VH-VL binders against Epoxyqueuosine reductase QueH (queH). Designs and how they scored, part 8

Target 1, 182 residues: Epoxyqueuosine reductase QueH (queH), of Dehalococcoides mccartyi (q3z8v0)
Amino acid sequence: MAPKLLLHGCCAHCTAYSFKYWQEQGFAVSVYWYNPNIHPFMEHQSRLEAMRKLSAEMGFELITEPSYHMAEYFKNVSANVDGRCRICFDMRLGQTAAYAAGHGYEYFSSSLFISPHQKHQDAVCSAEALAKETGVRFAYADLRKRYSDSRHITKPLDLYRQQYCGCVYSEYERFGKPNSPA

## First folded at step 2 (VH-VL)

Design r1 (framework fv_rosmantuzumab)
Fold by ESMFold2-Fast, scan of step 2:
Structure r1 (fold): chain C 182 residues (1-182), chain A 122 residues (1-122), chain B 111 residues (1-111)
Amino acid sequence: as target 1 above (182 residues)
Amino acid sequence: QVQLVQSGAEVKKPGASVKVSCKASGYTFTSYYIHWVRQAPGQGLEWIGYINPSGGSTGYNQKFKNRVTMTRDTSTSTAYMELSRLRSEDTAVYYCARDYYDSSGYEWFDYWGQGTTLTVSS
Amino acid sequence: DIQMTQSPSSLSASVGDRVTITCKASQSVDYEGDSYMNWYQQKPGKAPKLLIYAASSLQSGVPSRFSGSGSGTDFTLTISPVQAEDFATYYCQQSYSTPYTFGAGTKLELK
């Protein structure tokens, strides 16, 4: 029996190779969707639909939280917008580790570790703290060199294309920043 | 296969408006932004703006902001760019292009329309 | 606006040559370790065609004789060996911030 790993999926494009990698390492992998950091709701739904299409194509189990915790996201972030990425990691990885602990998963991980644009070390620190807190093991691999492999899997599937990381703050930073230094 | 097919050449007088169309096929129209770029005769490329066909949100180059309007019709998979108060300097080939973006922020124009020639003269 | 300075404005080459085109941004177009720089090819009377994205990634269907390199403000497109179909105008483009801007173009001409 292969050990069970719950893989948090931040988006379809990051999840494709992350799933393949952990399956190849000998794990029985289920993908977990919990992304209250994606705004507005219709953007969240478009990205979830892309994940559902990837799930059908790759044959993995996709577990989705029934509630969209946007209000909880803003409650946690509004007092510390500059630190929002760490708060976001703690929310998503915390829910993943808690689900894993409650449902017989020995390990958890995330597709966050494939993205070259994520705060990689902050995500690692968050996951390590949550592993200690929950007793679920954190499976770590630096997959940033494999990001292109993940994109290669998803390109032919014509999945929804996201324009920003997820939150309204990241949308403003992507499109509202000056075209020259202030 | 992915195709972007644009409307035909236009000849306009100064002060008029022009509306150029870009019909998409071979992919999910609402999954990719459409950008508009122009090229004056013998000159380089100049970015005008974009539209997200899903929600209809737009972004414009400040140079064109008060004269350009971008729209789309999801039922016909067609994007439109309307440029008003035309000047002779607006004489150019106008291109639409599909924009691919991923979560890491990479962004590029992977497919282009054939171009629409606009001539503004008296 | 981010200004793109492309050089040379034109160059002459023979089939089989190695050619290098450079592009300089007026400010860094890097964000969190990645470069927001793309290269396009344009033939007379035709729309531009994407060759390279994210400074060094080859677009599917584009021959491996095209390669891109660089980071920060300095970028290079290399064509080696040049084929007869490569005589065209090449443009760099930054997608770091709006307005997106292009270099003035480099015309590759047959000797």
Scores: ipSAE 0.012, ipTM 0.507, lowest interface PAE 8.8, mean pLDDT 87

Design r2 (framework fv_rosmantuzumab)
Fold by ESMFold2-Fast, scan of step 2:
Structure r2 (fold): chain C 182 residues (1-182), chain A 120 residues (1-120), chain B 111 residues (1-111)
Amino acid sequence: as target 1 above (182 residues)
Amino acid sequence: QVQLVQSGAEVKKPGASVKVSCKASGYTFTDYYIHWVRQAPGQGLEWIGYINPNSGGTGYNQKFKNRVTMTRDTSTSTAYMELSRLRSEDTAVYYCAREGYRYGDYFDYWGQGTTLTVSS
Amino acid sequence: DIQMTQSPSSLSASVGDRVTITCKASQSISYDSESYMNWYQQKPGKAPKLLIYAASSLQSGVPSRFSGSGSGTDFTLTISPVQAEDFATYYCQQYDSTPWTFGAGTKLELK
């Protein structure tokens, strides 16, 4: 019997190889979608639709949180915008670990660990703290060398391509500054 | 020091097959993808495909997919590209190149090239 | 397939000049705040050499007189000041979508 792992998916492109990796390590993997850090709502929906297409193509179970917790994101971030990435990791990984604990998953992980664009050590520290708090085991692998593998899986699928990290702050950082073209 | 060393020049007749080798040294062979790129005389660069030396997984440009096969031998740190049913239009210099790791998909080290001439 | 349109096809310059080479993608090759575009230099009889990756990142060992800029569909390679060893052919390449494609090349010639 394969141990159960709940894999938080931050986007389809990062999730593709992360799912394959953990499946190849002998886990029964379900993918969990909880990304209140993606704004506006239509951007969130475009990225979720990409994940649904990937789920259909790769044959994994996709578990979606029914509520879009944008207000909760801003409540947690507004007093500390400079630290928002760690707050964001704590929210997404916290919800993933809580779901795992409540639904019989032995392990949790995230597709965040494949992206070269994420604050990798902050995400690791967040996950390790949450594993200690919940009693769910954190499955860690540094998959940044395998980012290209994930992109190769998703390139032929014609999935939605994001243009900024996710939050309105990251959208402004990319497009709102002088000499910051798309 | 990172090096990619390719096999020597080949002269083939139309309809034949050619197999080009690319021997890697100076790094862990299984950690980096190997790509193949060709250049016809006086022309630009054309991507053929890649191999992941760790898994043996490959991706090919659709233009070549029914004629190209990429393989590797991890014991000798060597990648191979075989192109079949050769045409005169396949006359070109063929390069292997290593894909960099951080952002992926850039070719940081190249082999010296293998000249293929397809003629009667 | 993504088409890479490189201009000009040839350019004459003198040592000490500032030259710019442009590359236009047929669709956006930017994703998640990165642009998936590289620049290579090729001298006659030699393999290409990586100069710039991810549109603007200078490869280790490449002189700082080379710089890259741009995002979305429009990209530029700048060489300033041009040195004698810079007379070569330059190629842009996208790696956003398979098949990976190159521009037709720009030959930089001594005036």
Scores: ipSAE 0.020, ipTM 0.595, lowest interface PAE 6.8, mean pLDDT 88

Design r3 (framework fv_rosmantuzumab)
Fold by ESMFold2-Fast, scan of step 2:
Structure r3 (fold): chain C 182 residues (1-182), chain A 122 residues (1-122), chain B 111 residues (1-111)
Amino acid sequence: as target 1 above (182 residues)
Amino acid sequence: QVQLVQSGAEVKKPGASVKVSCKASGYTFTGYYIHWVRQAPGQGLEWIGYINPYSGDTGYNQKFKNRVTMTRDTSTSTAYMELSRLRSEDTAVYYCARDEYDFWSGSYFDYWGQGTTLTVSS
Amino acid sequence: DIQMTQSPSSLSASVGDRVTITCKASQSVSYSGDSYMNWYQQKPGKAPKLLIYAASSLESGVPSRFSGSGSGTDFTLTISPVQAEDFATYYCQQSYEYPYTFGAGTKLELK
């Protein structure tokens, strides 16, 4: 029997190759959607629909958290906006590890480890701490060199493309600053 | 297949205006900014501005700000760039390009139109 | 405006060579560890084609012989080994702030 791995999907574009990679490593992979860092709600829904389309195309099980924890995100972030990326990793990976522990997954991982420009080591540290806390094993691979492969899978599918990281702070950073696109 | 198809070559007199179109297909038109870039004969690339097809919001290079207008028609998935009070120095190939964006990588132009040649001469 | 100084303006190479093209920005185009520098290839009569984005990320479908490096103000595009289809003009472009600006281009010519 293949060991079960719960893969947190941060977006369809990062998830495509991450899913393929872990499946090829011999895991039975389910993808987990929990992204309270995506605002506003309609943006969250557009990105979730892209993930549903990818799920149908690639044939993986997509598990969606029923609650949109936007209020919890802002409660955790508002006092420390400069540190929000680590808080965001802890929220998303924490929920993933907790779900994994409660539902018979031996391993968890995330599509966060494919972006070459992500706060990679912060995400690794978050995942390692959560593995120790929950008893679920963290499956790690540095997939930053494979980011192009993931985009190759998703480009032909014409999936919704995000214009900012996810949170309103990242949207303001792109569009609201002097000399910004908006 | 993503495509940006531009209108045909234009020949104009100094002082005239020109309106170039860029028709998008193969993707959700409102999901991506469209930028315009020009290239004078034998010269490099020069950024003109952008339009957000979802909102209609625009941003222009100060060099062109009082002469350029960008618009779009979401029903036809078409972006337009109008340049007025043309000078001989506006002779160039004009490109539209799709702006791929993410928060870490910034903007980059992943698909380009074939170009529209504008000649401004007496 | 951020000025991009691209060098050399032209170079001659043979198939199999390693070539290096550089771009220097008049101010940093990096923020929080990320660099907002792109590289494009243009062949005569054609639109530019994206090769590298965010200084070092290879665009899908672009051969691995193309690579980008650098941060802050100094950036490099490397082609190794050069193939026959690589003889073209190359442009760097910063997307850190508006107006977006391009280098003047480097023409790679067959020896």
Scores: ipSAE 0.013, ipTM 0.545, lowest interface PAE 8.1, mean pLDDT 89

Design r4 (framework fv_rosmantuzumab)
Fold by ESMFold2-Fast, scan of step 2:
Structure r4 (fold): chain C 182 residues (1-182), chain A 121 residues (1-121), chain B 111 residues (1-111)
Amino acid sequence: as target 1 above (182 residues)
Amino acid sequence: QVQLVQSGAEVKKPGASVKVSCKASGYTFTSYDIHWVRQAPGQGLEWIGYINPSGGSTGYNQKFKNRVTMTRDTSTSTAYMELSRLRSEDTAVYYCARWDYGSGSYEFDYWGQGTTLTVSS
Amino acid sequence: DIQMTQSPSSLSASVGDRVTITCKASQSVDYSGYSYMNWYQQKPGKAPKLLIYAASSLQSGVPSRFSGSGSGTDFTLTISPVQAEDFATYYCQQSYDTPLTFGAGTKLELK
């Protein structure tokens, strides 16, 4: 029996190759959607709908949390906006690891590790700490050089394309400042 | 340190095929995609395709898909591009280039010196 | 395919001038707060050389007189002040989607 891996999906474009990679490594992969860091709600829904479309096309199980925890995100971030990315990783990966522990997954990982736009080492440190706390194993691969492969998979699907990382702070940094990369 | 060295100039007749090599050194060959780009005399740059040297996966520009094949040999850190059913319009300099991730995007950070192909009858 | 429109096709300048080259993509090349746009310099008989990546990041070893700006569909390469070694052809390139596409090039010529 293939070991079960719960793959946190931060967006459809990052998830496409991440899913394929872990499946090719011999895992039975389910994708988990929990992204309270995506604002406003309409943006969250556009990205979730892209993920649902990808799930239908690639044939993977998509598990979605029914509650949109935007208020919890702001409660955790508002006192430490400069450290928000690590707090955000802890929230999303923590929920993923907790779901994994409660539902018979031996491993967890995330599509965050394919994104060239994320604080990669902070995400790795978050996942490693959570693996120790939960007893679920963290499956790690640096897939940043495979980001183009993920884009190649999603190109014919004409999926929604995000213009900022996710949170209102990243949207402001992108559009509110002249010539602003995130 | 990082270097891409290509094979020498080729002269071919229409209908023939050509295989160009690109030998990499100074880095871990399997960690970076190799892309191929051509340039006809006095013209701009045209992307042909790429190979992932780790798994051997390829992606081709639709314009060339029925005539191009990309391969690699990990034991010699060499990538190959074979173009078949050559036409006079294939006369160009062919470059291999390394695909790297920079700060927030992807780019060609190192290029081979180019291989001149002349197709004439 | 993403079409790259580069302007002008050629321009003449003197050493010490400020020159600007523009590149327009047929659709946005932004994703998650980054612009997937690169600029290359090519001298006669040589392979292209990377100057700018991610629209505005200067490649190591490239002089600071080169700068890039822009987002979405509109991008600019600026050379200021122009030096004798800068007379070359410049290409923009989108790295957002395959097929990868280049602008038609801008030839910078001495007046």
Scores: ipSAE 0.007, ipTM 0.568, lowest interface PAE 8.8, mean pLDDT 88

Design r5 (framework fv_rosmantuzumab)
Fold by ESMFold2-Fast, scan of step 2:
Structure r5 (fold): chain C 182 residues (1-182), chain A 121 residues (1-121), chain B 111 residues (1-111)
Amino acid sequence: as target 1 above (182 residues)
Amino acid sequence: QVQLVQSGAEVKKPGASVKVSCKASGYTFTSYAIHWVRQAPGQGLEWIGYINAGSGDTGYNQKFKNRVTMTRDTSTSTAYMELSRLRSEDTAVYYCARGEDYGDYRYFDYWGQGTTLTVSS
Amino acid sequence: DIQMTQSPSSLSASVGDRVTITCKASQSISYEGDSYMNWYQQKPGKAPKLLIYDASSLQSGVPSRFSGSGSGTDFTLTISPVQAEDFATYYCQQYYSTPYTFGAGTKLELK
C-alpha cells in the first residue's frame, strides 16, 4: 500500500505540481485546505473555489477545514506583524500535521515549498518542529525550480488568479506602498 | 485553442478616429484583461492600456489618455480600442494581448495578429 | 515612468553559440522576492511571443535553451546553444508599474 501523505495547499497554482510530484514519488496524496491567512472572506472563497476546480481536474481528494480561523490569525499576528510569516506557517502547517496525526496520514507536506516567494527556510523549520511534536513525518523537497511546471498545469484551466499573497498586510504591501504596481 | 483575432488594416486621414476589434476564443473571456500595444514601423513596442474584460475597468498610458477609449462586449468576447484625433505618428501595427491588471500573471501570453493603421494625407 | 535599457542593440552569433542580452531598469522592479520582468521574441511580420515571465520562469512550449536571471534593476536573457530559428528581435518588459514599458530591443543576427 502506498504511504499516505497530507499535502497542505496554499493555493491552486502551487498545489498542481506539488500534488503531481508527491504522487510520482509513490505517495497516496490528499490535499488539505486551511488558509486563515487569506483575507477578506470573499478572497478566501475565490481561492478555495479555484482549488475545488483543480481537485476536479486532477482527481485528488480535497479536504477542507470547515472553520475560517481569521480571528485566530489576527490574535496570533497582531502583536508581532514583522514576524507574521513564521506565525502563519506555524498555524497552517500545525493544523495540517494535527489533521494528519488524527486521520492516519504517515506524512505531511505543503505546496509552500514550490513558491520562490515564500520564506522557505522558516517554513522548513516550522514543519520540522511540528513533525517532532506530532510524530507525523515531514516529507521535504525543494520544488522552487518546478514552480513554472505548476503554473504550466494551471494556466490552461483559467482558475481564479490571486492579486496578493493572502493577508491584509500583504495586500497593503502590494497596493498601498510607494512604487506599488497597482 | 486560445486565439485573439483582430480586425483588418485601416487607412485614415489626420484628425479621424479608428476603432480596432479583438475577438477572443478558447478561454473564459471575463477572467482576463486585454491589453493594447503598438509598434511603429521598424521600432519597438509601446503599451497603450488595458481593459478588464469582466469588470469593464480600464487603465490607460497617460500619453494616450485623452485620445483612447477601450470597451468590450462580453456576449461576443470582443474587446475594442478606439483612438481619436489621429496623427501621422499613430501609424503603427496595433496588437491586442491577453494579460491581467492585477496579480501574479502580469505578462502577455497570447497576442492578436496585429492591425496595421496608416495615417496619411 | 520606468525606463528599460537593453544592451546590446544588436549582436551577431553563430549556431551553437551562447549569447546573453541584458536589460537594466531605471529603478528596482522587484518586490518581496518577485521580479516583475518578462522577455519576448519577435520575428519579422509577427506578433511578439512570450519566452520568460517573472524574470526566470520559462513559458510553456519554449525550449529550455532560453533562460532568464536577475533581480532588482539588472536582468539577463541567455540563449544557449543558439539555433537557426532563434535569429529574431528580443524585448524585455517590466510589469512592476504602469505604464508598462519595453526595452528598445536586441536584434540577434547570424554571423
Scores: ipSAE 0.007, ipTM 0.483, lowest interface PAE 9.7, mean pLDDT 87

Design r6 (framework fv_rosmantuzumab)
Fold by ESMFold2-Fast, scan of step 2:
Structure r6 (fold): chain C 182 residues (1-182), chain A 121 residues (1-121), chain B 111 residues (1-111)
Amino acid sequence: as target 1 above (182 residues)
Amino acid sequence: QVQLVQSGAEVKKPGASVKVSCKASGYTFTSYWIHWVRQAPGQGLEWIGYIYPGDSDTGYNQKFKNRVTMTRDTSTSTAYMELSRLRSEDTAVYYCAREYSSGWYDYFDYWGQGTTLTVSS
Amino acid sequence: DIQMTQSPSSLSASVGDRVTITCKASQSVSDYGSSYMNWYQQKPGKAPKLLIYAASSLQSGVPSRFSGSGSGTDFTLTISPVQAEDFATYYCQQSNSYPWTFGAGTKLELK
């Protein structure tokens, strides 16, 4: 009888504690993988494989969107690269909320809310708007102080570790800019 | 070039408040965390807290949580730290620093020059 | 909170020497393959300057005579050979969990 929550997973390391937290709050949690913002495809697959390993270890259901919507990501972002993070949140949280609405989930959330390096309030605003549009409830908790706890859970699992946020723009900004320590 | 420029020295009485500024230039101000760190005379470094200028999100060291407030002004690319109910033990140099993240690793790549605060009766 | 114990508190050396500074965390600041440990240099009247991040990664523009090593709870900064401009105070810092904490510092002094 536990209420069902669909948790969007942005990466294994952020998902580990986020899953544990929502399960401890009394929810029946499934993790949803939809990350067209991760490029190139091999990087996406490495991160998805890490999530699959975490799923096996923690025993949660992992639902994967079968299509890699990279073309849709670039279609939505190319005319507004400076606003890409909000567009990216709207895509990932929108797909999560839509899946939740179509499959009997009462709530949705995301592992985005554990990362200290995400635009936290933009993600919250995106989720709140999508909750109103879909009728699915947004479950919110600020888990940024539990970021190290999530990394601690994944440490023994030897999971793939990402070196940039996800998109090719973020990779260039981390490693390609003059004056940036890499 | 990346630069953080802080406001000048302050002398305050016990019980007063101080507001220190940190003006950023040479990068996208709203895309990097700004932290505040202090150093008492002859002592080491102590972390106070952070602000994310993109959305004003803050986190504070529990030691300072009831006395510190961090804000920012995106139009001037300036971060602020206000410390209230000052004590003589708050006498220190206060630094702002930019957090850079390389993959899983977070560190301070650029620092302001420091603001000296003296709290005296 | 993670406590950082840095030793020695001061060290005297001559130009050309090899010096070693150690830092011990009260709990592990490493995940498999990753250590959340940074080293900073501070000269009198100046802000700290990043030397090493991720325990062993040299910051761009920092001379190769600086090196870092260690994992788990025990970390080392090595300066070899020491040059005249290296006489300063050195701080370790963990970024594994909040609050972020620094060692008490090691002052490297000319003999």
Scores: ipSAE 0.014, ipTM 0.525, lowest interface PAE 7.5, mean pLDDT 88

Design r7 (framework fv_rosmantuzumab)
Fold by ESMFold2-Fast, scan of step 2:
Structure r7 (fold): chain C 182 residues (1-182), chain A 122 residues (1-122), chain B 111 residues (1-111)
Amino acid sequence: as target 1 above (182 residues)
Amino acid sequence: QVQLVQSGAEVKKPGASVKVSCKASGYTFTDYGIHWVRQAPGQGLEWIGYISPYSGETGYNQKFKNRVTMTRDTSTSTAYMELSRLRSEDTAVYYCARDRSYDILTGYEDYWGQGTTLTVSS
Amino acid sequence: DIQMTQSPSSLSASVGDRVTITCKASQSIDYSGESYMNWYQQKPGKAPKLLIYAASSLQSGVPSRFSGSGSGTDFTLTISPVQAEDFATYYCQQSYSSPWTFGAGTKLELK
């Protein structure tokens, strides 16, 4: 009876409060895992396992895309590395909106909107464009002031902690200090 | 309401060890990491390391890694920093500080203890 | 380790002035669209107090006359207008990578 919302989960720590928020707004919420921007594969699997543990603890349905689309990520990003965050949002939110359209969800959203570390306006613009394209409604809330609440939910669970945003470019930005041979 | 209360001043001989405590109150102790920072007389601030009160996981500045041990006791909401093989250059005020977020990678902190003065002299 | 170069080491000002303190990181401290730069105030005999985090975000309870700006490697703290209680030592700090490192400090002194 409640309207169905498909919530893209970028990581367990951002998803915990985002799920609670949308459930409290009166939605029937399922969480969708599609993150081809996480490299290498073992890092992706560690973060997915954290999400599975959160799903068990909070009692939400977790829908996992079976294919790891790393090749598609690099195909889309390699020509425009400086613009990769928008491309990444378009991929993840696009897959979420498409899944929602194909499976009877009236709304989609993402845990991206809780993170103070994301390019928030780019993610909003991506979601709004995809809502128009797919006909699925975008449910928006700025949850950045609730980031600490989401972390509070996950702390007792002692879940895997990521060291970088997800992609190899973000890992390099976090840890790399390149010297040019020339 | 949030407070970090540290143990009192210490005077030690070179080669000894010191254990400084930091008792937290006014919040859930396991929700935020604890950082340790020191300041030598007339000098700037130097980060020693951190501990997660929930997991006991630690991260140390390599400069201190062979001499520092951080622990916590969740039953008393107290964090500890032990520094061994003391030298005169370890004379400093030692502070504990609460990380704003659980994840040290965010780097937020907003509450500090009052400081513990350590004097290393022979 | 990331080196933080802070300037000037001391600065004289009068109440009502606008003062600017600069901090330069030896490498970029930006990650995922955020700068991991913090600014602290310290008064004699007291622990440091956080003023600004994420380069430009004002800590709760800190007056709006304090502001931070910058990205990448170059950052500034601005105090305008300076009040009598602002005469203290200021430190920049990066939390981008371990170990956390601080600038050498800027002492703001009354003219």
Scores: ipSAE 0.006, ipTM 0.460, lowest interface PAE 11.7, mean pLDDT 84

Design r8 (framework fv_rosmantuzumab)
Fold by ESMFold2-Fast, scan of step 2:
Structure r8 (fold): chain C 182 residues (1-182), chain A 125 residues (1-125), chain B 111 residues (1-111)
Amino acid sequence: as target 1 above (182 residues)
Amino acid sequence: QVQLVQSGAEVKKPGASVKVSCKASGYTFTSYYIHWVRQAPGQGLEWIGYINPSGGDTGYNQKFKNRVTMTRDTSTSTAYMELSRLRSEDTAVYYCATEGYYDSSGYRYEYFDYWGQGTTLTVSS
Amino acid sequence: DIQMTQSPSSLSASVGDRVTITCKASQSVSYSGSDYMNWYQQKPGKAPKLLIYAASSLQSGVPSRFSGSGSGTDFTLTISPVQAEDFATYYCQQYDSLPYTFGAGTKLELK
């Protein structure tokens, strides 16, 4: 029996190769969707639909949280917007590690570790702290050099194209500043 | 230095198949995708498809999907493109190329950075 | 498929001139802040050579007289000042979506 790994999926494009990688390392992988940092709700749903299409194509189990915890995200972030990315990692990886602990997963990881657009070291520190706290093992690999592999898996699938990281702050940073592209 | 060395010129009759090879050296063969691009005499460039040498997965331009097969042999660091049911319109120079990438300030950029010398295919009755 | 319309099809210039070549995509080839457009130079009997990637990034070893710009659907390659070795055919290429597609080429000729 292969050891069970719960893989947090931040988006379909990052998840495709991350799933393949951990499966090839000998894990039984389930993908976990919990992204209250994606706003507005319709953007969250478009990205979730892309993940569901990827799940069907790649044949992995997709576990989705039934509630959209946008209010919880803003309660945690609004007092410290400059530190929001670390708070966001703590929320998503924390929920993943807690689900893993409660449902018999030996390991957890995330597709965050493939994205060249994420604060990589903050995500690693968050995951390491959560592994110590929960007793679930953190499976780490720096997959940033494999980002193109993930993109090649998803290119033929015509999945939803995201234009910003996820939160309203990242949307404003991309589109709202002087000389920003439309 | 990175090199891609392709097999020699081929002359085929309509309806035949051709298998072109591309031998890689100077880098880790499984680290970069290999693409195939052709160019008919006096014409522009046309993308045919790719192979991931690590997993063997492929992607083909729909125009060629029912006639093209891409494979690789990791023990010899060689990629292959086989084109079947040849027509005179398949007369072209066929190139293999590596898909390089560059990470800068959180962005990943992909491009064809190393090319084989080309294999001339002539299809005539 | 994304169609790449390249203009002009041919261009005559003298050494020392500034020339611009344009490339228009039938739909946006930009995604999440990245511009998936490359430019290549091809001389007769030779394989193409990468000049510019990500619309504006100069490939290592390529002279700074080559520059690229643009985003979305409209892109340009500028050569300034033109040198004798620059008379060649230039191709734009998008890699946003499969199949990857090239422009029809622009032949830069000596006046």
Scores: ipSAE 0.021, ipTM 0.604, lowest interface PAE 6.7, mean pLDDT 88

